# Designs tried in a protein design chat: VH-VL binders against UPF0246 protein Cphy_1568. Part 21

Target 1, 255 residues: UPF0246 protein Cphy_1568, of Lachnoclostridium phytofermentans (a9kqm9)
Amino acid sequence: MRIIISPAKKMVENIEALPVCGEPSFIDQTNQLLTYLKSLSYEEAKEIWNCNDQLATMNFERIASMNLKTKLTPAILSYQGIQYQYMAPEVLEKDQLEYIQEHLYILSGFYGILKPLDGVTAYRLEMQAKVNLSDKKDLYEFWGSLLYNKLREETDFILNLASKEYSKCIERYVTEDVRLVTCVFGERKGEKVIEKGTYAKMARGEMVRYMAEHKISTMSEVKKFDRLDFSYDENLSNETKLVFLKGESNVRDRK
Short names: E, the ipSAE of ESMFold2; O, the ipSAE of OpenDDE; V2, 0.75 times the mean of E and O plus 0.25 times the DockQ between their complexes.

## First folded at step 10 (VH-VL; framework fv_tixagevimab)

Design e6 (at its last look DockQ between E and O 0.72; V2 from the best seeds 0.00; counts 0 for: pae E 6.4 > 2)
Fold by OpenDDE, look of step 10:
Structure e6 (fold): chain C 255 residues (1-255), chain A 120 residues (1-120), chain B 109 residues (1-109)
Amino acid sequence: as target 1 above (255 residues)
Amino acid sequence: QMQLVQSGPEVKKPGTSVKVSCKASGFTFTRSAVQWVRQARGQRLEWIGWIIVGSGKTNYAQKFQERVTITRDMSTSTAYMELSSLRSEDTAVYYCAADLEYYSTSFDYWGQGTMVTVSS
Amino acid sequence: EIVLTQSPGTLSLSPGERATLSCRASQSVSDYYLAWYQQKPGQAPRLLIYYASDRATGIPDRFSGSGSGTDFTLTISRLEPEDFAVYYCQQYGSRPPYTFGQGTKVEIK
């Protein structure tokens, strides 16, 4: 089983917290992207980053001197956001770190796909970014099936905890021999399930932590997730989708 | 510990200038941006301007364009805000704030504030 | 420049109640470049939310941000005594100035 999650927009550098244990699988493609970014004017780069003048200026300066081989931070510790706060990788124990190193992958616009302890530098590049590189119009085209193929080499089962923006890079290439199961964290509103972004991010992070704490390896174990007031709903779920509903714990006791 | 420490309170006459300092520690100052914000007593936060530490590039609110200068000294990890032609309306607490990383979109750390009093 | 209008001006609630604060922009703010700050009397502002919906480090989960475009919301699910303060939104869109809203005071009823 491999687990995929989304990155965060905000990144920090922390080269002393944990050692880097690997290199990104597609570092050459990342270098290609870096080279491309370095060739852009300020205005072009700002358009790609889709950010304010302050960030554009800082990022432009950073890109100019960026070195993918030095001052690296473990990927899992570099991203900052709600998902990663709830995952709390900085307080994971050794065996839990080993678990996520084996099972967890982080999707990235810049790096493609990362293991938790891959060495990365801070960057700003969303998967949705429009680039003109190698006759490709965006990063979805740039990466193509490369990321999926990486996963396929290792597993026939993918647990998807990524947002649709990133999971799209995987979903569109799934073959019949691979089972992709997406977790949905939402609230029931009539006949619909509504996903709130904040709670979904919390739940995704917590799910990763839960899986690491219990060394989860089966779908039945994943279905037992019950943190943050979420509970598995069998009726709304199927072979490709696991639905967890917030505030529905009492419904199980009534059955 | 990441922190910003500002200079002490100032009492100035109208027409003079004041220069407030903001010393950074615990993070890489050269890779940050610093904004200055002021707040008169009982009033809202007012954005003054910002500086990209690495390049020294600045931008000021139109209201302060002619009177404010924001600078930085990378050797001492200190940012400065100088306001000239002081008026009584400039009496306020002045704050510096810094982002953590180049890719930060918010200012995570704030100084303790510097009270500037302009009186005859 | 982008003008941020917060509402209400004052919100009077009791501990344990839900607080909903609004921040409306005069024009669309790109990529959720919206932050929320908390300020207590005599203190500097403290970052609560960035990217419209991400919590800053150390911020309790009772604080949440939502919204896009021109309408943003800060929600405190259950008010604690320490949550009674003034809250500001700030936009940092494509160009300066990075303006603040006028603030919402959350006071004890």
Scores: ipSAE 0.151, ipTM 0.676, lowest interface PAE 1.9, mean pLDDT 91
Fold by ESMFold2, look of step 10:
Structure e6 (fold): chain C 255 residues (1-255), chain A 120 residues (1-120), chain B 109 residues (1-109)
Amino acid sequence: as target 1 above (255 residues)
Amino acid sequence: QMQLVQSGPEVKKPGTSVKVSCKASGFTFTRSAVQWVRQARGQRLEWIGWIIVGSGKTNYAQKFQERVTITRDMSTSTAYMELSSLRSEDTAVYYCAADLEYYSTSFDYWGQGTMVTVSS
Amino acid sequence: EIVLTQSPGTLSLSPGERATLSCRASQSVSDYYLAWYQQKPGQAPRLLIYYASDRATGIPDRFSGSGSGTDFTLTISRLEPEDFAVYYCQQYGSRPPYTFGQGTKVEIK
């Protein structure tokens, strides 16, 4: 079994909490992207980053001096944000850390796919960025089937905890011999299920933590997830989609 | 420990200028951005501008464009905000805040504030 | 210039109650550029939430942010005595100037 998750936009340097244990699998492709980004004018780069002038200026200066081999941070500690806060990788015990290093992959527009302890440098390049490299018109074309093929060589079961923006890199290429199962975290509103982005990110991080604590390896075990007031709903789920519903949302009516 | 320490309070006459300093310690100043905001008593915060410390590039709110200059000194890890042609409505607490270079905009670090009083 | 309008202006509550603070933007603001601050008298603002929903370092989980586009919300699930303060939203989006809301004062009833 392998688990995929999204990266985060905020990245930090955090060298002393966990060691760097490996190089990103597609570092050669990352070098191509870096060379491309270094070749851009400021205005071209700002357009690709789709950001304000403050952030674009900082990012442009950082890219000019970026080195992919020095001053690296473990990927799982570098990404920040609410998903990673709920995962809390810095407090995982040794056996839990071994579990995520074996089973967890972080998707990245810049690195493609990362093991938790792969060494990374901070970057800004979202998967939906409209790069124009080697006749590829975006990062989905650039990465092609490479990321899926990496996973396929290791497993026949992929648990998808990534956002659609990132999981599309895998979903487009899934073959019949691999089971891809997506976890959906939502709230029932009348007859519909509403997925709130904030709660979904929290739940995805908590699911990774839950799986590491219990060393989960089967879909049956995943279905038992019950944290953050979520529980599995069999009626809304199927063989490729596990739906978890947050409990009673109308708390003002109960006294 | 990461810290921004601002210069002390100033009392100025209308028509003069003031230069507020903001000294950084405990983080890499040359890789940061510094913003300046002010707050008159009982009022909302008002953004003045920012500086990207590495390049020295600045951006100012239009309201202040003709009167403000934001600079930095890399050797002392200090940012400065100078406001000229002072008026009584410039009386406020002036804050600096910093954003680190890790490809995000998140102003976690704030100076203690500098009271600038403009009166005759 | 993007105008942020906060509501209510004042929220009078007791410890243990849930507080819900609203921030409406005059035009769409990316979640990526929306922050919430807490400020007490005589103190600098304290960053609570960045990117609309991510908690800053050291901020307890009773604080949560949500929303997108023009409508953003700060929720304090169970008020503690130290949470009575003024709260500001800020946008730092694609075009200057960065702007702040007028504030919501959360006061003890």
Scores: ipSAE 0.258, ipTM 0.707, lowest interface PAE 5.3, mean pLDDT 87
ESMFold2 (binder alone), look of step 10: mean pLDDT 88; pTM 0.896
ESMFold2, look of step 11: ipSAE 0.134; ipTM 0.668
ESMFold2 (binder alone), look of step 11: mean pLDDT 88; pTM 0.900
OpenDDE, look of step 11: ipSAE 0.029; ipTM 0.649

## First folded at step 11 (VH-VL; framework fv_tixagevimab)

Design g1 (from e6 with heavy chain I52V; at its last look DockQ between E and O 0.60; V2 from the best seeds 0.00; counts 0 for: pae O 4.6 > 2)
Fold by ESMFold2, look of step 11:
Structure g1 (fold): chain C 255 residues (1-255), chain A 120 residues (1-120), chain B 109 residues (1-109)
Amino acid sequence: as target 1 above (255 residues)
Amino acid sequence: QMQLVQSGPEVKKPGTSVKVSCKASGFTFTRSAVQWVRQARGQRLEWIGWIVVGSGKTNYAQKFQERVTITRDMSTSTAYMELSSLRSEDTAVYYCAADLEYYSTSFDYWGQGTMVTVSS
Amino acid sequence: EIVLTQSPGTLSLSPGERATLSCRASQSVSDYYLAWYQQKPGQAPRLLIYYASDRATGIPDRFSGSGSGTDFTLTISRLEPEDFAVYYCQQYGSRPPYTFGQGTKVEIK
């Protein structure tokens, strides 16, 4: 089993809680993107970053001096935000860290795909950025099937805990020999599920933590997730979608 | 331990200027932006301007454009805000705050504030 | 210039009650440029929420932010005695000036 999650936009550097252990698998592609970004004028870069002048000014200076081998932080500690707060990687025990290092991947527009302890530098590059490199119109085309193929080499079962923006990089290329199962976290509205974005991010982080604490390796174990008032709903779920409803107790609905 | 430490309180006469310092420690000053904000007693926070430390580029609120200068000294990791032609309505606590973000602006770190009193 | 209007101006509640604070922007503001601060008497502002909904490090989980576009909310699920303070929203969107709301004062009854 391999688990995919989204990155976060907020990144910190020089965290001392865990060592960097490894290099991003697609560092060569990251170098291509970096070289491309360094070649841009201020106005071109600001357009790609799609940000205010304060940030554009800051990032233009940062990219000019960026080095992919210095000032590295473990990816799982570098990304911040509510998903990562609920995952709380800084307080995982050694065996739990070993679990996520084996099973968890973080998706990234700049790095492609990351193991938790891969060394990263802080960057700004949205997955939807319009990068005109190698005749590719955006990062989805730039990465192509490369990220999926990396996962396919390691597993025939992918648990999707990423947002749609990021999971699209994998979902578009899934082949019949790999099972991709998406966890959906929402509230019941009649016979439908309504997702609330903030609570979904909390649940995704908590699910990673839950899986690491229990060393989960099977679908049936994932279905037992019951944190943050979520519980599995068999009636709304199927072979590729595990639906968890907020507001239901540990007592499950009749099918 | 990331900190912004500001210079001490100032008492000034109308028509003079004041220069408030904001020294950074525990983070990479050259990769940051610093904003300056003031607050008169019982009033809301009022944005004055920002400086991007690396380039030295500044932007000021229109209200302050003709009287404020924001600078930095990278060798001492210190930002400065100078306000000239002081008036009694400039009496306020002046704060610096720093932004280290790559994606969006978030001012995580605030100085303790500097009281500037303008009186005859 | 984007004007932020907070409501109510003052909120008088007892410890243990839920507080709901509103911030309305005169123009749409991206979630990624909206923050909430707490300010206690004699202290600098303290960042509570960034990106409209993410808690800053060390902020208790009773604080939550939500909203998008022009309407944003800070919720304190269960007021503690230390939560009485003034709360400000701030936007730092596409172009300066960056603006703050006028504040909501949360008082203990």
Scores: ipSAE 0.449, ipTM 0.767, lowest interface PAE 3.6, mean pLDDT 88
Fold by OpenDDE, look of step 11:
Structure g1 (fold): chain C 255 residues (1-255), chain A 120 residues (1-120), chain B 109 residues (1-109)
Amino acid sequence: as target 1 above (255 residues)
Amino acid sequence: QMQLVQSGPEVKKPGTSVKVSCKASGFTFTRSAVQWVRQARGQRLEWIGWIVVGSGKTNYAQKFQERVTITRDMSTSTAYMELSSLRSEDTAVYYCAADLEYYSTSFDYWGQGTMVTVSS
Amino acid sequence: EIVLTQSPGTLSLSPGERATLSCRASQSVSDYYLAWYQQKPGQAPRLLIYYASDRATGIPDRFSGSGSGTDFTLTISRLEPEDFAVYYCQQYGSRPPYTFGQGTKVEIK
């Protein structure tokens, strides 16, 4: 089993944290992207980053001096956001860290795919960014099937906890011999399941923690996830989708 | 611990200048941005300007464009806000706030504030 | 510049109640660059929410942010006594100035 998650937009540098235990698998492609970004004007870069002047200015300066081999932070500790807050990688025990190092991958517009303890520098580059590099019109084309192939080399089962913007880099290339299962964390509203961004991010992080704590290796175990008032709904789920509904346990108790 | 420590209270005469300092610790100052915000008593927060520490690039609110200068000293990890041609309306608590690091998009940490009183 | 308008000006509630605060932008705020701050009397503002919906470190889960474009909301699911304060939104839009809303005071009923 391999688990895929999305990165966060915000990143921090923490070189005194856990040791870096690896190099990104596609560092050469990352270097290519870096070189490309370094060639851009401020306005061009800002457009790609799709950010405010503060971020554009800071990132423009960052890129100008960026060295992918120095001042590295473990990827899992670099990303900041609600998903990573709930994952709480900084308080994971040794065996839990080993679990995520083995099973968890972080998708990235800049690095492509990361292991938790890969050394990274802070960057801004979302997967949906409009990057014109070589004959490619965007990062989806740039990475192509490379990220999926990396996963395919290691597993025939992918648990998708990533957002659609990132997971589609994998979904597009899934072959018949690989099972990709997407977790949905939502609330029932009428006949629909609505995913609220905040709760979904919380749940994704918590799921990763849950899996690490219990050394989860089977779908049946994933289905037992019951944190943050989420519970598995078998009727809404199928072979490619696991649906967790918030607040359903309370509804059952009221019946 | 990450923190910003500002200089002490100031009492100034109209027409003079005040320079407030904001010393950073616990994070890499050279890879941060600092904004200055003021608040008159019982009033809303008012954005003054900001500085990218590494480059020294600044931007000021139009209201302060002609009177404010934001600077930084990287050797002492200190940001400064100087306001000239002081008026009674400039009486307020002045705050500095900084990104956690170079990569942050919001201002995570705030100084304790500096009271500046302008009176004749 | 982008003008942020918060509503209501004052919200009077009791502990345990749900608080909903609005922040409306005069124009769309790009990339969800909207932050919420809490300020208690005599204290500096404290960051609560960034990126419109992400909680800052150490912020209780009873605080949540939502919204996009021009409409943003801060929700306190169950007010605690320590939550009675003034709340500000700030936009980090396309360019400075990074303006604040006028604030919403959450007071005890």
Scores: ipSAE 0.021, ipTM 0.573, lowest interface PAE 4.6, mean pLDDT 90
ESMFold2 (binder alone), look of step 11: mean pLDDT 88; pTM 0.904

Design g2 (from e6 with heavy chain I52V Y103F; at its last look DockQ between E and O 0.01; V2 from the best seeds 0.00; counts 0 for: pae O 13.7 > 2, unsure alone 73.5 < 75, placed apart)
Fold by OpenDDE, look of step 11:
Structure g2 (fold): chain C 255 residues (1-255), chain A 120 residues (1-120), chain B 109 residues (1-109)
Amino acid sequence: as target 1 above (255 residues)
Amino acid sequence: QMQLVQSGPEVKKPGTSVKVSCKASGFTFTRSAVQWVRQARGQRLEWIGWIVVGSGKTNYAQKFQERVTITRDMSTSTAYMELSSLRSEDTAVYYCAADLEYFSTSFDYWGQGTMVTVSS
Amino acid sequence: EIVLTQSPGTLSLSPGERATLSCRASQSVSDYYLAWYQQKPGQAPRLLIYYASDRATGIPDRFSGSGSGTDFTLTISRLEPEDFAVYYCQQYGSRPPYTFGQGTKVEIK
């Protein structure tokens, strides 16, 4: 089993944190992106980042001086956001860290795909960014099936905890020999299940932590997730989708 | 223009090794994957293995797992296929083919082939 | 290992006729990972179709690919003299090996 999650927009550098245990699998492609970004004008870069002037300036300077081999932070500790807060990687025990190092991958617009303890530098590049590089119109085209193939080499089962923006890079290329199962964390609203972004992010992070704590290896065990008032709904779920509903209990499990 | 140029024909004795080269030009080699395929006279295409150029990761068909080594030199944009412990049955034309961008999962360009003859 | 079986082994047709070639997989293959190649005598294979139905650059529109799952088809709507060759399918839909079919020879009647 491999678990995929989204990165966070905000990143911190902490070289004194946990040791870096590896380099990104696609560091050459990352270098290509970096070189491309370095070649851009401020205006061009700002457009790619789709941010305000303050952030654009900061990131522009960051890119100009960026070195992918120095001042590295473990990926799992670099990303800052709700998902990562609830994952709380900084307080994971050794065996839990080993679990995520083995099973968890972080998708990235800049790095493609990361292991938790891969060394990264802070960057800003969302997967949806419009990057014209190597005759590719965007990062989806740039990465193509490369990220999926990385996973495919290692597993026949992918648990998708990533947002659609990032999971799209994987979903498109899924082969018949690989099962991709997406977790949905939502609330029932009438006949619909609505995912609220904040709660979904919380749940995704908590799920990763839950899996690490219990060394989860089966889909059945994933279904037992019950944190943050979420509970598995069998009726809404299928072979490719696990639906967790907030504030509800699985009627079948209580009977 | 994009092309793969393979090394010339080889005549080898049984038990020896052959190393065929495949030089790429006209595209970004580091973003490609290269597969090696052989074809005996009048026979079907037979997949040998492939290499992801950027990572250097290789996979081989089970039949060749113990005898084949696929490598690449990024500085020269050249892929190599070395087959050891040659047998008469290894007599074939060996092709390299490249997926210009590993993401396409199809091999767009083929080398011209290298005839390898194994005879006593 | 996925086994690809092509049929027929030999297809004898005249110029101008329609050719239909089959490639069947022993297990389901994503269409993203099915390709067709043409090989003429003494030449290397040439990519014709990728993603099961997309024509490679420079390939005439008389060539078309279709299918999904385990059944794939290469169609030549109107055979030209230069189309008489051997055609191979290859799959990438599983882990290596990326196997070929045994080929279909399209020969002139």
Scores: ipSAE 0.000, ipTM 0.469, lowest interface PAE 13.7, mean pLDDT 91
Fold by ESMFold2, look of step 11:
Structure g2 (fold): chain C 255 residues (1-255), chain A 120 residues (1-120), chain B 109 residues (1-109)
Amino acid sequence: as target 1 above (255 residues)
Amino acid sequence: QMQLVQSGPEVKKPGTSVKVSCKASGFTFTRSAVQWVRQARGQRLEWIGWIVVGSGKTNYAQKFQERVTITRDMSTSTAYMELSSLRSEDTAVYYCAADLEYFSTSFDYWGQGTMVTVSS
Amino acid sequence: EIVLTQSPGTLSLSPGERATLSCRASQSVSDYYLAWYQQKPGQAPRLLIYYASDRATGIPDRFSGSGSGTDFTLTISRLEPEDFAVYYCQQYGSRPPYTFGQGTKVEIK
């Protein structure tokens, strides 16, 4: 089994807590993107980053001095935000770290796909950014099937805990020999299931932690997830979608 | 430990200038942005402006554009905010704050504040 | 200039109660560029929430943020004694100046 998750916009550099244990698999593609970003005017770069002027100014400076080989941080520690806070990678035990290093991949617009302990530098480039490089109109075209093929080499079962923006770069290319199963975390509102982004991010992080703590490798064990008042709902689920409902909205799970 | 330590309290006469310092330690100053904010007694926080330390590029709120200068000295890891033509309504606590992550303009680290009193 | 209006002005509650603080913007705040700060008397503000919903480093999980566009909320799920303070929202959207709300004081009932 391999698990895919989204990155985060906020990144920090932290070389004290865990060692860097590898280089990103697609560092050559990352170098191409870096060269492209360095070629942009300020206004072109700001448009791609889709951010305010302070951030654009800081990122423009960052790109000018960026070195992909120095001042690296393990990817899993570098990304910040509520998903990563609920995962809490800095406090995982040794065997839990071994689990995520074997099973977990982080998707990235800049790096493509990352193992948790791959060394990264901080960047800003979301997967939906309109990068126009080498006749490719966006990052989805730039990455093509490379990311999926990397996963396919290692597994026939992908657990999708990424947002649609990121998982799309895998979903488009899935072949019959690989099973991709998406976890959905939501609340029942009448007859509908409503997914709230903040709670979904919390649950995705907690699911990774839950799986590492229990060394989960099968879909049947994933269905037992019950953290943050979520529980699996068989009726809303199917062979490619596991639906988890939050407490009060999930009356069937309480009786 | 990451810290921003500001200069001490100032008492100034109207029409003069004040220069508040903000010394950084425990982080890479040249990779940060420093923002300046003030708070008069009983009032909300007011954003004054920022400096991106590496390039020295600044941006000021229009209200302060004609009277404020934000600078830095990379050799001493210190940012400065100078406010000229002081008026009584400039009496406030002045804060510096730093953002180290290049990817957020949220105010991660704050100085302790510098009280500036403008009185004749 | 985007004006942020917080409500209520004062919220009198006991430890253990849930606090809900609102921040309304005069214009839409693009890309969720909204932060929340806590300020205790005689102290500098402390960052709680950025990007409307992400907790800053070291902030306990009883603090949560939500909202988009013009309406934002800070929730403290179960007040602790150290949570009695003034809370400010701030927008840092594409266009300066960055502005703060007037504050909500959360005080002991």
Scores: ipSAE 0.219, ipTM 0.687, lowest interface PAE 5.9, mean pLDDT 87
ESMFold2 (binder alone), look of step 11: mean pLDDT 87; pTM 0.893

